# VH-VL binders against q5vz03, part 23

Target 1, 156 residues: q5vz03
Amino acid sequence: MVDILGERHLVTCKGATVEAEAALQNKVVALYFAAARCAPSRDFTPLLCDFYTALVAEARRPAPFEVVFVSADGSSQEMLDFMRELHGAWLALPFHDPYRHELRKRYNVTAIPKLVIVKQNGEVITNKGRKQIRERGLACFQDWVEAADIFQNFSV
Below, E stands for the ipSAE of ESMFold2; O stands for the ipSAE of OpenDDE; V2 stands for 0.75 times the mean of E and O plus 0.25 times the DockQ between their complexes.

## First folded at step 8 (VH-VL; framework fv_ixekizumab)

Design g2 (at its last look DockQ between E and O 0.90; V2 from the best seeds 0.76)
Fold by ESMFold2, look of step 8:
Structure g2 (fold): chain C 156 residues (1-156), chain A 120 residues (1-120), chain B 112 residues (1-112)
Amino acid sequence: as target 1 above (156 residues)
Amino acid sequence: QVQLVQSGAEVKKPGSSVKVSCKASGGTFSSYAIHWVRQAPGQGLEWMGEIIPIFGTADYNQRFKGRVTITADESTSTAYMELSSLRSEDTAVYYCARDSEEGDWAFDIWGQGTLVTVSS
Amino acid sequence: DIVMTQTPLSLSVTPGQPASISCRSSQSLLYSDGETYLHWYLQKPGQSPQLLIYEVSNRFSGVPDRFSGSGSGTDFTLKISRVEAEDVGVYYCMQSTEWPYTFGQGTKLEIK
């Protein structure tokens, strides 16, 4: 993950910070571009939460999967309210970190919500994570983890 | 259903600037990129740049060498393209287009076009 | 910049006959995610362009099934199985795999 996040810190919805590399190593990472005032973002976020919960939060052996929210919200408070209201227990790039704009450019995110599934080196597994979750549910994770070429020990 | 309505035709002198507007109605404006594409008379299409209003950042085709400024105003659901230091070669129809909901990085909704004529 | 080359630049077709338009890119349009971001547009006389095919072979909503797209890598084709009068206009391919987005020069389709 050092290839796309460097030595950055990520935040939880409670405001705690974690080191990005430690939190994301050996995982399939989903970059989630969204905003609270975007109705399709509000429609999709609960589905992503269910997906994440089944793979990670309520699994006997949590899948090697993490979500990093990259906010397009207008303020840090709007971002936090969105995370607390609809998000799962995943991570986010801090609102004030200008790198959120660099990530948008790197992955050419031209519409939100967007779920970009990436390898540890930052290469894209799929830009169509939202569509795949809607159409295939949990089954799509197997394709992602296979493409990510990481050591696997997960359940669901 | 989103519609894009552009400002009317303009006639400009060389060396001046033009600002074309693109107003979205009937749907979501802020969460989709608005692209600008021009078409010189009898010629093909040339991508100029884009803005995603909710992010507030624009990206440009380097071919325009800093002459293009693309902005958006979420409160009015309007995107703008300003082209400076106009030359006769900038005579073209300027289109705005929206990033596609169906598929990635295609344009599914287009404005009607704005003719800009640069003449001495 | 990726150069997109269309052939033919013009064609005249008898109604009911097939038409085929080729689009060739100067480099592969395959993106790292395994997708290819090659799209087709039709600009009817006096109108704005309209999306026909996205990502090589997917028909946009409302596009008749007589339109189909195919290809990979650097070579792509748009086919019209039976040309109708409303198909007249200029067809453009566009790549968005890499900035800047670039269009082919266009193929004008006319009815004989």
Scores: ipSAE 0.762, ipTM 0.892, lowest interface PAE 1.0, mean pLDDT 91
Fold by OpenDDE, look of step 8:
Structure g2 (fold): chain C 156 residues (1-156), chain A 120 residues (1-120), chain B 112 residues (1-112)
Amino acid sequence: as target 1 above (156 residues)
Amino acid sequence: QVQLVQSGAEVKKPGSSVKVSCKASGGTFSSYAIHWVRQAPGQGLEWMGEIIPIFGTADYNQRFKGRVTITADESTSTAYMELSSLRSEDTAVYYCARDSEEGDWAFDIWGQGTLVTVSS
Amino acid sequence: DIVMTQTPLSLSVTPGQPASISCRSSQSLLYSDGETYLHWYLQKPGQSPQLLIYEVSNRFSGVPDRFSGSGSGTDFTLKISRVEAEDVGVYYCMQSTEWPYTFGQGTKLEIK
């Protein structure tokens, strides 16, 4: 299976580098498009953080879920500050990685915050991750897992 | 509450250019795509392109053959649409519109429209 | 480009009677996420277009329940259960499943 992030490297809020292929193996991937100066992003990010934390806490390790932040911030520092302030312990595409723009285009992101749930190969499970989290909470994740058809079983 | 207010009517000669503005108020400007749609007299709607201010990227309907340039100024919450090499068939009402907060890739707020008349 | 074809192009309806507008696309509007991005707009005389229905069947905020949308794949329908005077205008379907976004020709609704 071809990973949508391929051989790219992701970063943590502490600046550590992580190989995307290894980090996203057999997981439901949430591409999170957001920016610190976007008020709706600031409002939703804590909710996503709680959602992420709950899944990680309830699942056997490794968790079958990962978030990849695709920043629309104005600078690398703004992005980092945003991650440190409000984000969960998930991953991010580096600010200077031009693939940020490719992902935005690929999934036709025309508004932020946007949460696109995808398989590792980039196939879209749903464009409405934000709405589904708001409306159903953790209950929506079972649907994502089933759609992703990953080996790891998950029950809320 | 959120409004899009466009610049006034324009009268242009063939071969010239026109730049229409669209100012947003009452909400977040940078986080939603602004689209441009035109309507020739007595005709339907035609999508021209869009810009996402916070990304600074624009997409265009290739049918315009590169004559359209869409820009945005976040500091003034204003989007612009410039159409060059004007022709008589470019005579139309030009609308700006914003992506919907309820539905994906739909337009929920529209400007009042700007009439551009191209005549010799 | 996806071609959107509306039928009829015009209709005259007696107040209180139902109306139905068809929109057909040249290819399926089913997107990869399982959703279908077909929307309906109403442009009242002398006004800008306004969103009526989004994603086939969802009424936009403030839209009366007299309006309903349905369909799938390439065939879609907008229905008005009881036409009122304020419903006069031109109705457009629009697809945003594929670039570029494209509109139907419009359907002009008048009152008899």
Scores: ipSAE 0.659, ipTM 0.896, lowest interface PAE 0.9, mean pLDDT 93
ESMFold2 (binder alone), look of step 8: mean pLDDT 92; pTM 0.947

Design g3 (at its last look DockQ between E and O 0.90; V2 from the best seeds 0.72)
Fold by OpenDDE, look of step 8:
Structure g3 (fold): chain C 156 residues (1-156), chain A 120 residues (1-120), chain B 112 residues (1-112)
Amino acid sequence: as target 1 above (156 residues)
Amino acid sequence: QVQLVQSGAEVKKPGSSVKVSCKASGYTFSSYAIHWVRQAPGQGLEWMGEIIPIFGTADYNQRFKGRVTITADESTSTAYMELSSLRSEDTAVYYCARDSEESDWAFDIWGQGTLVTVSS
Amino acid sequence: DIVMTQTPLSLSVTPGQPASISCRSSQSLLYSDGETYLHWYLQKPGQSPQLLIYEVSNRFSGVPDRFSGSGSGTDFTLKISRVEAEDVGVYYCMQSTEWPYTFGQGTKLEIK
């Protein structure tokens, strides 16, 4: 199966490089489109951080969930500052990776912040990740896991 | 409070270009796509293209064959639509519209429209 | 491009009576996320279009409950249980499941 991020390299907020294929194996993937200079993104990011932290803390290792930040920031430094300030300990597509733009188009992102929940192969589980988190909290994750059809015994 | 205000009516000659502006207020301009839709007199609606200001890249209806250019100025919260090589068939009311916050890929806020008349 | 076909193109209704508008797409509007991005707009005379229904059946904010949307796949319907004078205008369905976004021809609703 070809992954949506394939052979791409992801980065942490500390600048470490991670292979996407390995990092996202058997996980529900949340593509997070956001930018620091956008107030709505700054408002939602802490909520996502709490959501992420709760899932990671409650799950057996490895966590069945990962967020991949797809930045709409104006610079690499702005992106990094945003990650350090408000983001959870999730991954990001490098700022200079042109795949950022391809992902935006692929998932028809027309507003940010946008949280697209996908399978590892890129198939969309839901475009309404943000709404579902706001309305249902952790309860929405079970639906994502079931839809993802991954080998994971997870219960909220 | 949230609104889109467009520039005034235009009268243009065939072969010329027109640039319509759409000034946004009451929300974070850069975060939401602005779409352009036109309506010829007595006719229906036609989607032209869209831009997400923060990304700065636009997508277009290919039926316009490259005659449309959509841009956005974040500093002034203004989107622009330029249509070149104008024809009489381009006579229409041009609308800008915001992508919906309540539901993605729907238009919840519309400008008042700009009449562009192309005539010899 | 997805072709959107509305029927009828015009409708004259007695106040208080129901109205129904059909919208058909040339292909399924079901998106990969399980949602169907078919929307309805109303353009009142001399005004800009306004969002009425989004994603088949959800009334936009401020829209009276006498408006309802239904359908799936390629067949959709907008219903007005009791038409009022303020409902006069042209109704458009729009799909945003696939680029480019496309509109129906519009249905002009008039009062008898």
Scores: ipSAE 0.691, ipTM 0.902, lowest interface PAE 0.8, mean pLDDT 94
Fold by ESMFold2, look of step 8:
Structure g3 (fold): chain C 156 residues (1-156), chain A 120 residues (1-120), chain B 112 residues (1-112)
Amino acid sequence: as target 1 above (156 residues)
Amino acid sequence: QVQLVQSGAEVKKPGSSVKVSCKASGYTFSSYAIHWVRQAPGQGLEWMGEIIPIFGTADYNQRFKGRVTITADESTSTAYMELSSLRSEDTAVYYCARDSEESDWAFDIWGQGTLVTVSS
Amino acid sequence: DIVMTQTPLSLSVTPGQPASISCRSSQSLLYSDGETYLHWYLQKPGQSPQLLIYEVSNRFSGVPDRFSGSGSGTDFTLKISRVEAEDVGVYYCMQSTEWPYTFGQGTKLEIK
């Protein structure tokens, strides 16, 4: 993640701040572009929450996976309310971090919700994360982790 | 029912400006980019630029940057394209089109087109 | 800008016969995610363009199965297995792999 989020801080839905480097190293990272006032975002977010929960929060062997929410909300309060209402226990760029706009441009995000799966160096594994989750469920993560440049102690 | 409805035909003099509207209905306007594409009489299609309403940002084909302004109003679900310093070669049908829901970076819904005629 | 070149520019076909339209790009349309963002549109006489094929070979919803797309890299083809009267119009390929998005010059399909 040093290539696209290095030295930045991320936030949880409870307001805690974490270092992006520490939180994201050696993980498959999903950049999640969404906004609370957009119905398609509200429809997809629970599905992403279920996906994340099954892979990370409730798995006996948590997958090396993290979601970073990149908000397109109109205010910090709208963003926070959205995270508290529908999001999983993943991370977000702070609302006032202007890098939110750079990421949208970098990945050519022209519609939301958008789930972009990236390698540690910021290269795209797939722009179709939303579609793959809808069509294949948890199975799609295996393809993502195989494409990612990360290390694990053993395969499962 | 997803639909883009554009403003009516316009006749303009060289050197003036035109502003074409594109009203969206039947879907969440803010979630999808609106693109502008023009077609001179008997000619092919030319991409002019886009706006993503939720982000409020526009991106332009450099051929038009400096003369075109693309905006969106979320409260009315309407996108606008304004072209300034009009020339006779700007005579064309101007289309708005929506980013595809099914594909990445393709246009699945098009407006009916707005003929802009630039004549002395 | 990526230049998109279509051949032929005009095509006259007897109803019921096949048709093929080629589209060549000035550089590879393969994107870093492994996908190719090459699309096909049909503009029927007096109408707005309509999406036929997206991402090389995927038929858009409601498009008849006589339309198919293929290709990779810089070379792409749209095929119509049996041309019908309703297929007349101008066919355009478009790339969206790189800004600015660019269209081919069009191929006019007519019935003999």
Scores: ipSAE 0.632, ipTM 0.865, lowest interface PAE 1.8, mean pLDDT 90
ESMFold2 (binder alone), look of step 8: mean pLDDT 93; pTM 0.952

Design g4 (at its last look DockQ between E and O 0.92; V2 from the best seeds 0.00; counts 0 for: pae E 2.4 > 2)
Fold by ESMFold2, look of step 8:
Structure g4 (fold): chain C 156 residues (1-156), chain A 120 residues (1-120), chain B 112 residues (1-112)
Amino acid sequence: as target 1 above (156 residues)
Amino acid sequence: QVQLVQSGAEVKKPGSSVKVSCKASGGTFSSYAIHWVRQAPGQGLEWMGEIIPIFGTADYNQRFKGRVTITADESTSTAYMELSSLRSEDTAVYYCARDSEESDWAFDIWGQGTLVTVSS
Amino acid sequence: DIVMTQTPLSLSVTPGQPASISCRSSQSLLYSDGETYLHWYLQKPGQSPQLLIYEVSNRFSGVPDRFSGSGSGTDFTLKISRVEAEDVGVYYCMQSTEYPYTFGQGTKLEIK
């Protein structure tokens, strides 16, 4: 993760700060570009929450998977309200971190919501994470973890 | 259903500028990039650049090197393309188009086009 | 810039007969995510372009199944199994794998 997030800090939905490398080490990472005022983002976020909850939060053996929300909201309060209302127990780049814009450009995000699945080195596994979740549900994670070259037992 | 409606035809003198508008209706404006593509009479299509309204950032085809400015106003659901230092070779129909909801980086909705004529 | 070359530049086809249009790129259109961002548009006379095929082979919603796309790498093909009078216009391929987005020069399809 050093190549794309470095030693940056991430925040939880409760506002707590965590170190990005420690939180994301040895995981498949989903970069989630979204905003509260966009109806498609509000429609998809609960589906992503269900997906994440099944793989990580309520799994007997949590999958090596993490979501980092990259907000396009207009204010920190809009971002926080969105996370508290609809998001799962994943992480976000702080609202004031200008790297939000650099990530959008790096992954050529031209529409939101967008779910970009990446390896530890930042290489793209797929730009179509939203579509894959909608069409295949939990089964798509098996393909992501295989592409990421991360191996360990997990529940699907 | 999303629709893009552009401003009307314009006749311009060399050296002046033109600003074409593209108003979206029937859907979310801010979430999708708006692209500008031009077509000289009887010729093919040329991509000029894009803006993603919610981010407020634009990317340009370097061929136009500082002559094009693309902006967006979320409150009116309208994107704008301004081309300056006009030359007769800039005579073309200018289209706005939107990123596809169904595919990445393709254009599913197009405006009707705006003819800009640069003469004299 | 990636150069897109279409052949033929024009077609004259009897209704009910097949048509095939080739599009070749100056470099591979395979993107780092394993997808290929090659698209086809139709511009009917006096109209703006409309999306037909996206990402090589996917028909856009509402496009008749007589249209199909195929190819990989640098070589791509659009096929119309049975040309109808409605299909008249100019067909463009476009790549969006790399900025700037570029179009082929167009293939004009006419009815004999």
Scores: ipSAE 0.531, ipTM 0.829, lowest interface PAE 2.4, mean pLDDT 89
Fold by OpenDDE, look of step 8:
Structure g4 (fold): chain C 156 residues (1-156), chain A 120 residues (1-120), chain B 112 residues (1-112)
Amino acid sequence: as target 1 above (156 residues)
Amino acid sequence: QVQLVQSGAEVKKPGSSVKVSCKASGGTFSSYAIHWVRQAPGQGLEWMGEIIPIFGTADYNQRFKGRVTITADESTSTAYMELSSLRSEDTAVYYCARDSEESDWAFDIWGQGTLVTVSS
Amino acid sequence: DIVMTQTPLSLSVTPGQPASISCRSSQSLLYSDGETYLHWYLQKPGQSPQLLIYEVSNRFSGVPDRFSGSGSGTDFTLKISRVEAEDVGVYYCMQSTEYPYTFGQGTKLEIK
C-alpha cells in the first residue's frame, strides 16, 4: 500500500521528527487543515484534542488513529505556538514542506478548519470529519475504522 | 450578519481592464474561499474562479484564457477580480460569493453584484 | 467541463400546485468522498442568487420544507410541493464536484 505521505517526515509539537510511514501504518489518518489566526480553527481544535485524547490516550487499547496537522499559518513559529497552545499530541507536516500545498489541492480544501479522514493510501473516507465529531463524538470513529478496513478491530 | 459588499458599476471600452472589489464584513474572511460568478444580461451563471485568502492561492475557469486575475487583501478583508482585454460579451453582472460553512463547495453568501458594461 | 442540463427552461404554476425541475449532468457528480456536490440556487427577480439546496437533498438554513431535492449520479430533481408567489425566480443547479464549477441554464418559474 502506498502511503499518501510516503517517505516524508512529520514533526511533533516539541520539534521531534517522525517517519510518516511508520507512524501512520495501519491507521485511520485525519488530515487537519487549520491556522492559529482562524477563529473557527481555534474553536474546533480543543474539541479535536478531546476526541484524540479519548481514542489514543484514554482507551485500553491504542486506537488506529492519527492526526496530521497541515498548517495554514503564516510562519513556522505561529504554527508551533498553535500546536503548543491548543493541539493534541498528534503529528504535523513540517511548515516548510511544500507538500502542504499539494495536500490542500489534492483534497480541494477551500475553507478551514477542515478535517479530512483518509486511509493510509490517501483514499478519502469522509471530508466531513469536523461535522461528524461535533454531532456524534466518538461514535463516528467506528464508521471510519470500518470504512478503512484495517486489520485491527476497534470498538469504542 | 456576514455580508459581501461589492464596488460600483463600471463602464469600460473594449480592450481595457476592469477591477471589481468585494469586501467582507461580519465574520472571518481569510478562512473561506471567495468565488466570482458572472451573469450576462438575461443569461445564466458562469463561474470564473476562486481565491482562498489564507492560502493565497487562486483557481480559474480556463475558459477565460488567462484574462482573469483574482487577488485578496487579508488586511482589508477584500477580494478583487480583474478582467483584462474586455470584450462586449464581457458585459455582465459580476458577483462575489463565499464558500459555505454549512456545506462544502456551495455558496451561501453573495455580494449584491457589480454591473460591468463594455461598449465602444 | 461538466455540462449541466435543466428541464424545463420555464414553467408556469398555479399557486398551491407542485413544481418539479430536472437537472442532468454530463458525468457522475459522485465525489471521491462519497458525497455528491450538486446544489440548487434561486435567483429572485432583481436579486443575487441564494442557496436553496446543497449536496442534492439538504435544505439550506431558512428554506421552507416545501422544497426538496433528490437524485444521484447524473440525474437530480428539485421539487416544490406547493408553489407560492415568493417562489418566483430562476432556479439553477450547480455542480462543484469538478473544476470548473458549472451551472445549469436556469429554470424560470412564474405564477399563473
Scores: ipSAE 0.541, ipTM 0.871, lowest interface PAE 1.2, mean pLDDT 93
ESMFold2 (binder alone), look of step 8: mean pLDDT 92; pTM 0.948

Design g5 (at its last look DockQ between E and O 0.81; V2 from the best seeds 0.70)
Fold by OpenDDE, look of step 8:
Structure g5 (fold): chain C 156 residues (1-156), chain A 120 residues (1-120), chain B 112 residues (1-112)
Amino acid sequence: as target 1 above (156 residues)
Amino acid sequence: QVQLVQSGAEVKKPGSSVKVSCKASGGTFSSYAIHWVRQAPGQGLEWMGEIIPIFGEADYNQRFKGRVTITADESTSTAYMELSSLRSEDTAVYYCARDSEESDWAFDIWGQGTLVTVSS
Amino acid sequence: DIVMTQTPLSLSVTPGQPASISCRSSQSLLYSDGETYLHWYLQKPGQSPQLLIYEVSNRFSGVPDRFSGSGSGTDFTLKISRVEAEDVGVYYCMQSTQWPYTFGQGTKLEIK
């Protein structure tokens, strides 16, 4: 099965490189489109961080959820600063990876912050990740897991 | 509270170009796509294209065959639509509109419109 | 391009009576996320369009509950349970499931 990120590498807030295929295996993937200079992004990111942390704490290892930050920042440094300041311990597409733009177009992102929940193969579960988190909290994740049809049984 | 204010009416000759501005106020500019939609007199609405300022990329309705250029200036919170090689059939009211996440891919805020008249 | 077809193109309604506008798309508007991005706008005389219904059946902020939207796939309907004078204008359906976004021809609603 071809995943949405293929053989690409992701980065941590510390600059470490992670293979996307391994990191996203059998997980619900949240593509997070945001930028530091975007006030709504700065407001939502802490909420996403709490959501992420709660899921990781409640789930068997490895967590069946991963966030991949797709930055709309102006520079690599700005992106890293944003990640260090407000982001959870999730992954990001490298700033200089042109796939950032392709992903934005593929999922028709017309406003940020945007949280697109996808299967590993890139199929969309929901474009309303942000809304669902705000309205239902952790309860929305069960729906995502069911839709993703992953091999682990997760219950909130 | 958030408003889109467009530039004034224009009168142009065939073959010339027109550039309409759309200034946003009262909210975040860069994080929302700005769309351009026109309406010929007594006619319906036609989507022309959009730009996401923070991304700096624009998408266009190919029906305009490259005559449309959409840009944005984040420093002034202003989007622009330039239409070249003007024809009489380009006479219309041109609107800018904002795409919000609360209404996915729907336009929740509109400018007041700019009349562009193309006549010899 | 997805072609949006509205019917009727005009209607005259007595105040207090119901109104119904149909919008048909040339192909399904169901998106990959399971949502259907069909929206309704109202353009009152001399004004800019304003969002009325988004995603088939959701009333935008400030829209009275006498407005309702329904439908699926390729067939959609906007209903006004009791038409009022302020409802006069041209109604447009729009799809944003696929680029380019496309509008219906518009339906002009007048009061008898």
Scores: ipSAE 0.650, ipTM 0.895, lowest interface PAE 0.9, mean pLDDT 93
Fold by ESMFold2, look of step 8:
Structure g5 (fold): chain C 156 residues (1-156), chain A 120 residues (1-120), chain B 112 residues (1-112)
Amino acid sequence: as target 1 above (156 residues)
Amino acid sequence: QVQLVQSGAEVKKPGSSVKVSCKASGGTFSSYAIHWVRQAPGQGLEWMGEIIPIFGEADYNQRFKGRVTITADESTSTAYMELSSLRSEDTAVYYCARDSEESDWAFDIWGQGTLVTVSS
Amino acid sequence: DIVMTQTPLSLSVTPGQPASISCRSSQSLLYSDGETYLHWYLQKPGQSPQLLIYEVSNRFSGVPDRFSGSGSGTDFTLKISRVEAEDVGVYYCMQSTQWPYTFGQGTKLEIK
């Protein structure tokens, strides 16, 4: 993740700070661009939460998967309320970190909500994570993890 | 369904500026990029830049050498494009268009266009 | 910038006959996610452009099924299986795989 997030810190919904490299290494990473005042974001976030919960929070062996929320909210309180109300136990870029703009530009995010699935080197596995979750549910994760070199490679 | 309505035609002198408005109605404004595309008479289409109102940041085609400023006002659901240091070759119809819900990085809704004529 | 080249620049078609428009890009439009962001628009006389085909081959809502798109890499084609009078206008391809977005020069379709 060094090319994308470097030595940045991420935050939990409870406000704890986590080093991005430690939290994201060896995982499939989903960059989640959203905002509380966006109705489609409010509609999708519970689905993403169910997806994350099944893969990570309630799994016997948690999948190597993490979500990083990249907020387009208007205030830190709005962002925090959104996370506490609808999000799963994933991570976020701090509200005050201007890098949120750089990530939007890097991945050419032109509409929200957007779920961009990336490799450890920042290359895009898919820009259509939201669509894939809606259409295929948990099955789409297998494709993502296969494309993410760091975790596993399949011979077939 | 979302509709984009643009400001009326303008006649400008070389060296001046023009500001075209694009008002959205009937749907979500803030969550989708608004793009600006121009078309000189009898010519093709040229992408000028974009803004995603909720992010509050615009991105520009470098070909306009810093002459374009794109802004948005969420409270009025209106995007603006200002082109400065006008030249005769800037005579064109200027369109606003919205990023597609159905596709990535395509434009599904277009304004009616605004003719800007630059002449002495 | 990626240069988009359309051929032909103009064509005249008898109603009921097929039409084919080619679009070539100066470099591959394949994005790292395995998708290709090549789109087709129609601008009817006196009107704004309208989206016909997105991401190479997907027909936009409300577009008649006589329109189809195909291609990969640098070579793309829009086909109209049976041209109708309402299809008159200028057709544009656009790539959005790489910033800045660029359009082809346009292909004017006329009825003869």
Scores: ipSAE 0.675, ipTM 0.866, lowest interface PAE 1.5, mean pLDDT 90
ESMFold2 (binder alone), look of step 8: mean pLDDT 92; pTM 0.944

